# VH-VL binders against q54lp2: the designs that were tried, part 3

Target 1, 130 residues: q54lp2
Amino acid sequence: MKIIKKDKEEIITNFEVLQLLKHKRRIEEQVLLNEFVNNVIRYLETTPASKQTIESVKECKKSVTKLADTSGCKILTGEMLQILNIAPSSEVEVHLVIEDCEDRIDAKEVLKEIKNSLGEEAVIRDEDNL
Key: E = the ipSAE of ESMFold2; O = the ipSAE of OpenDDE; V2 = 0.75 times the mean of E and O plus 0.25 times the DockQ between their complexes.

## First folded at step 4 (VH-VL; framework fv_rocatinlimab)

Design B04
Fold by ESMFold2-Fast, scan of step 4:
Structure B04 (fold): chain C 130 residues (1-130), chain A 122 residues (1-122), chain B 107 residues (1-107)
Amino acid sequence: as target 1 above (130 residues)
Amino acid sequence: QITLKESGPTLVKPKQTLTLTCTFSGFSLSTYGVGVGWIRQPPGKALEWLAVIYWNDDKLYSPSLKSRLTITKDTSKNQVVLTMTNMDPVDTATYYCAHRGYSYGFLYFDYWGQGTLVTVSS
Amino acid sequence: EIVLTQSPGTLSLSPGERATLSCRASQSVSSSYLAWYQQKPGQAPRLLIYGASSRATGIPDRFSGSGSGTDFTLTISRLEPEDFAVYYCQQYGSRLTFGGGTKVEIK
């Protein structure tokens, strides 16, 4: 099986997509891949996914979920996906990702857990296109 | 640590067949995505890629040399064998085997054997 | 097949100087599939750069790669005595080819 486990509660992040696509590129070398797949890989390499690891993603999920539990709320699957894909670097960005954040969870504490697990502030760079 | 070592005859007569063996340690050719390649270098000249074999027995050859080359593996012995037919003095070169490594979609030859000089003369 | 042309063939410089090595492809190569190797006399090649600009493990930061399309460059910002060697570019976007090499030698 060359595919990650799929179940009704599982969601795939940009990091996991990038990892799978790059693994496929490696086994086939470039000559066997279509242009569309290569374009997707190039795009994802400009996102926070390029800096993530299996450990950092798992730790972020764990830390944010525990913080939400402590705050008496639940982080929705889509919100967690956005946290991992965007890797918010400011409280304002956390408020953009978590609906009604001020009533549910402390954005400053969420940001702290994101920085502790995913590392340095997320940077989205333009592709160097000729 | 990954290591590779080439072995085979150091002198080959014209028109004979060359057989070189690469023996390696520190990785397995049963591991998904892993490969081993052969590269040669005539004295004082540039590197020339010959062939590569992957974990799934997929093989790629230099187009100009494909009719003369055969690459095989024995995963249980940690060996890759290159066979080159109809040797000529111009095939005199140092022959290297190398680990075809990878990282996040990039492929490269990250570990190389020391090389074995094969001289083709009568 | 893609042909890689390296220039100059020989680059004569002194320690402390900047070296700029060119690799030109006969057709476009994705930067993801361009690598650079260093080879010292009597030794096997050593991977320096992969993906046109990513340094391999253990490679000093004075080595940098750049370029895209058909034009690629390896730069050594300040030559050390151990950097005098032959440098090869390589692509694997269409099969696998090496350039002809550039020898960086002391004046």
Scores: ipSAE 0.000, ipTM 0.521, lowest interface PAE 16.3, mean pLDDT 81

Design B10
Fold by ESMFold2-Fast, scan of step 4:
Structure B10 (fold): chain C 130 residues (1-130), chain A 122 residues (1-122), chain B 107 residues (1-107)
Amino acid sequence: as target 1 above (130 residues)
Amino acid sequence: QITLKESGPTLVKPKQTLTLTCTFSGFSLSTYGVGVGWIRQPPGKALEWLAVIYWDDDKLYSPSLKSRLTITKDTSKNQVVLTMTNMDPVDTATYYCAHRGYEYGFLYFDYWGQGTLVTVSS
Amino acid sequence: EIVLTQSPGTLSLSPGERATLSCRASQSVSSSYLAWYQQKPGQAPRLLIYGASSRATGIPDRFSGSGSGTDFTLTISRLEPEDFAVYYCQQYGSYLTFGGGTKVEIK
């Protein structure tokens, strides 16, 4: 049984939530701030979202989607959301976010695309060759 | 996909209250991050933001007009209503409602209604 | 209130030329909170750029945005006939305000 839903509108990344809450907090500086909003912002600033930019997120989505297409598979919306929220740093972590990864896509190649798009530290490490 | 349409009186007398309704389709105002805003444009002049209402019933008004404006939503009817009191000839403008879209934490008005011209005259 | 000043008020150019439009804020605005819109006569505005530099869906790559702080720019690299319109910048860092607009017209 298949049910078609508008799931794209329901899927938001931690980066998107962080930016939205920071936007609301800035406007509300003219009035009393909401303590709950400040607590959520503090939490999200400890996640990979704090290091992301609009362009790094767009590049990651494009690169991972193209890699999947060339591998003969498709990354599910929920899997892409987890890639962006968790920002896997090892092949083991890629296997945790992509179901049946061994049968679908090379985890090492996915990891390279994530490192190249989502973090300056990952880019710096990849410049060094041993 | 996403469509919005403004409705209300096209002619208002000075000192009367204006009520405009935005009816939309293709999205729900219960969806996280989504909002609907009202923007007006006097003939030959710039765009002026009036108010916005968000999915969580959070509301924001132009500070200079706040005492005159009320924005409400009826999620079950897919409608947002703007009320503006004490209308004056300088309030003559095309009034737009627009979808307040959300992506990567950025907010923008990505789909707009066609606009409705409201003339304030005796 | 943050005031956005757009310049020039009118920009007269020929198709194929580069258009550079300025938007200056009365106080600092995060790049995240700046957008650009295009409006043709008798039509509702159309979103072009959000977050100062991100193109909206369906917007040609000849449109680009840049800037930070108080100085923002919209660039159209090679004007097409359909690009002659009025352009507005908009901020939402403190409430929401639009600039006065720049009319790009045929020379």
Scores: ipSAE 0.005, ipTM 0.587, lowest interface PAE 11.2, mean pLDDT 82

## First folded at step 5 (VH-VL; framework fv_rocatinlimab)

Design D3 (at its last look DockQ between E and O 0.05; V2 from the best seeds 0.00; counts 0 for: pae E 12.3 > 2, placed apart)
Fold by ESMFold2, look of step 5:
Structure D3 (fold): chain C 130 residues (1-130), chain A 123 residues (1-123), chain B 107 residues (1-107)
Amino acid sequence: as target 1 above (130 residues)
Amino acid sequence: QITLKESGPTLVKPKQTLTLTCTFSGFSLSTSGVGVGWIRQPPGKALEWLAVIYWDDDKRYSPSLKSRLTITKDTSKNQVVLTMTNMDPVDTATYYCAHRTYDFWSGYYFDYWGQGTLVTVSS
Amino acid sequence: EIVLTQSPGTLSLSPGERATLSCRASQSVSSSYLAWYQQKPGQAPRLLIYGASSRATGIPDRFSGSGSGTDFTLTISRLEPEDFAVYYCQQYGSYYTFGGGTKVEIK
């Protein structure tokens, strides 16, 4: 998702959207808007975002970036976004998130860093989500 | 460059109503995510949050003081006004207004403060 | 309401020493929304740390924050003469509450 902040556009993760909506103070008179926000929060609670924290997300970004630097490659902003939104739980999912992964970085090591930072319990899988 | 300045009476009698104005520059309360809060500090004591108002007119008050507080804004004047009723000598404190950052990732905290104004409640 | 308890109430240290200040919350602080402020006599608080561990603009790297959940720490790696002041933690995950302060004074 894209959010326009003062003077610039930035891409934010599902975790960031969830935190924004949960901490947004409501105006009670805006009943329809409040109901819409509740529905979005309910959906996001079914995604990996609901099990993430500021600490785990920062740690994941740091660890994956360090692994990429050591491997002589760079993880793109969009790829990092998808790592956080999907929380890959297999090497196949890592390959789906990182374009040309086999030529850039060891997917097994990326998966290890994701598990170490986001935790296996923080990865939410819903087989009917697809 | 964000600045805030508190103004209002420095001496108030018991049971009177205090009205404080925060005048600010370097930001607008029409900007999404922005808020202004009020915090007080009795002499020699810890800081105590009072109220906050957001760009979308959402307002939050300290639960213990909510019945005595009203916060409003005038975006065109770059002002936030705090009204506190039924003042008592224990309300003697330095009153600060502060800008609340809207950075989603880092959370919502008070990053820039006014210099404060001491309000003494005495007969 | 989240109550923040700071310890110790007073730290008596010499310049050059390491200061470790603790802040404990009565409930887990959501997303580590915790800030640290420095306040010198007669001045407004100055933001040092936000998000438990991020330094505010212009804050020297001798200041560092850490912790999560209910336990948070501010560390000043090497005290300078200007660092003798009162330090407050503040949570902003559920309303806003401040700790009682830790005074760092010259031994």
Scores: ipSAE 0.005, ipTM 0.530, lowest interface PAE 12.3, mean pLDDT 83
Fold by OpenDDE, look of step 5:
Structure D3 (fold): chain C 130 residues (1-130), chain A 123 residues (1-123), chain B 107 residues (1-107)
Amino acid sequence: as target 1 above (130 residues)
Amino acid sequence: QITLKESGPTLVKPKQTLTLTCTFSGFSLSTSGVGVGWIRQPPGKALEWLAVIYWDDDKRYSPSLKSRLTITKDTSKNQVVLTMTNMDPVDTATYYCAHRTYDFWSGYYFDYWGQGTLVTVSS
Amino acid sequence: EIVLTQSPGTLSLSPGERATLSCRASQSVSSSYLAWYQQKPGQAPRLLIYGASSRATGIPDRFSGSGSGTDFTLTISRLEPEDFAVYYCQQYGSYYTFGGGTKVEIK
């Protein structure tokens, strides 16, 4: 499948999983046999993955990596995965995702890149809906 | 086929509240990633975004008009409703509802607009 | 709030000529979230370009988008009679914002 690069160890995001499962559901047309799949889809639809696109995910990876490079640090694979899947909406959340953030990179700048790449709609959560 | 249609009063008096309904078909607001928004355009002037509502009931408003705007959805009826309070002649415009969708496999974005409804604010 | 400024306000050209339209953002906008629309009188806007440089379905190749950061450009390589219209840029990364529009009119 085009979303999974076979030749490279790449991070598979919740977005990619969501899209893959939705596609599978459409093809199989057997709703009753896909209860587990539907449950996973339902869960992922409550996450930032539901508001992401291939382009936004790629852009986020690129921009955050570039920022890290400029800062003289490296974002770990696990950190990047969390950035994409959680889509931090505050500096505090960025500190929760990036280990020793204060010593490695500017959380404010990271947050800005996340918002710019994933989009404000995908990042900002309505506190009233929590 | 995806269609959207705006309905509501075409004439509103100053200080009254405008209520517009967008009725759509060909998609559902229960689908993840789906959003429906409102845009207006005064005669001979530029487009202005007003508000958007998403499948998860997340809402966004124009910062300048936020205090006057309320957007709601009825998923079962495939309708989105926009209310705007304290209408003024300056709010005279064609009001559009629109839907944007992204196809994951093709990588294309598709925009769908209603035909628009002209709302005149006059005493 | 991001403000998009389009220039020029009006562009007078003849069929066959090249049109270059500018959209400048008050702050950096991701190229992933910059769009261009065409609008003709009495019609709803039509999406031309998304992601700054990607053509929407059915859009002729004479239309192209480019740019990054704060400066974006829509280019019509050779104007056709049907291309005389108003063009709007839009950002959709942080809320949604339209530019003031550029009218491309026949000289």
Scores: ipSAE 0.000, ipTM 0.627, lowest interface PAE 10.4, mean pLDDT 87
ESMFold2 (binder alone), look of step 5: mean pLDDT 91; pTM 0.923

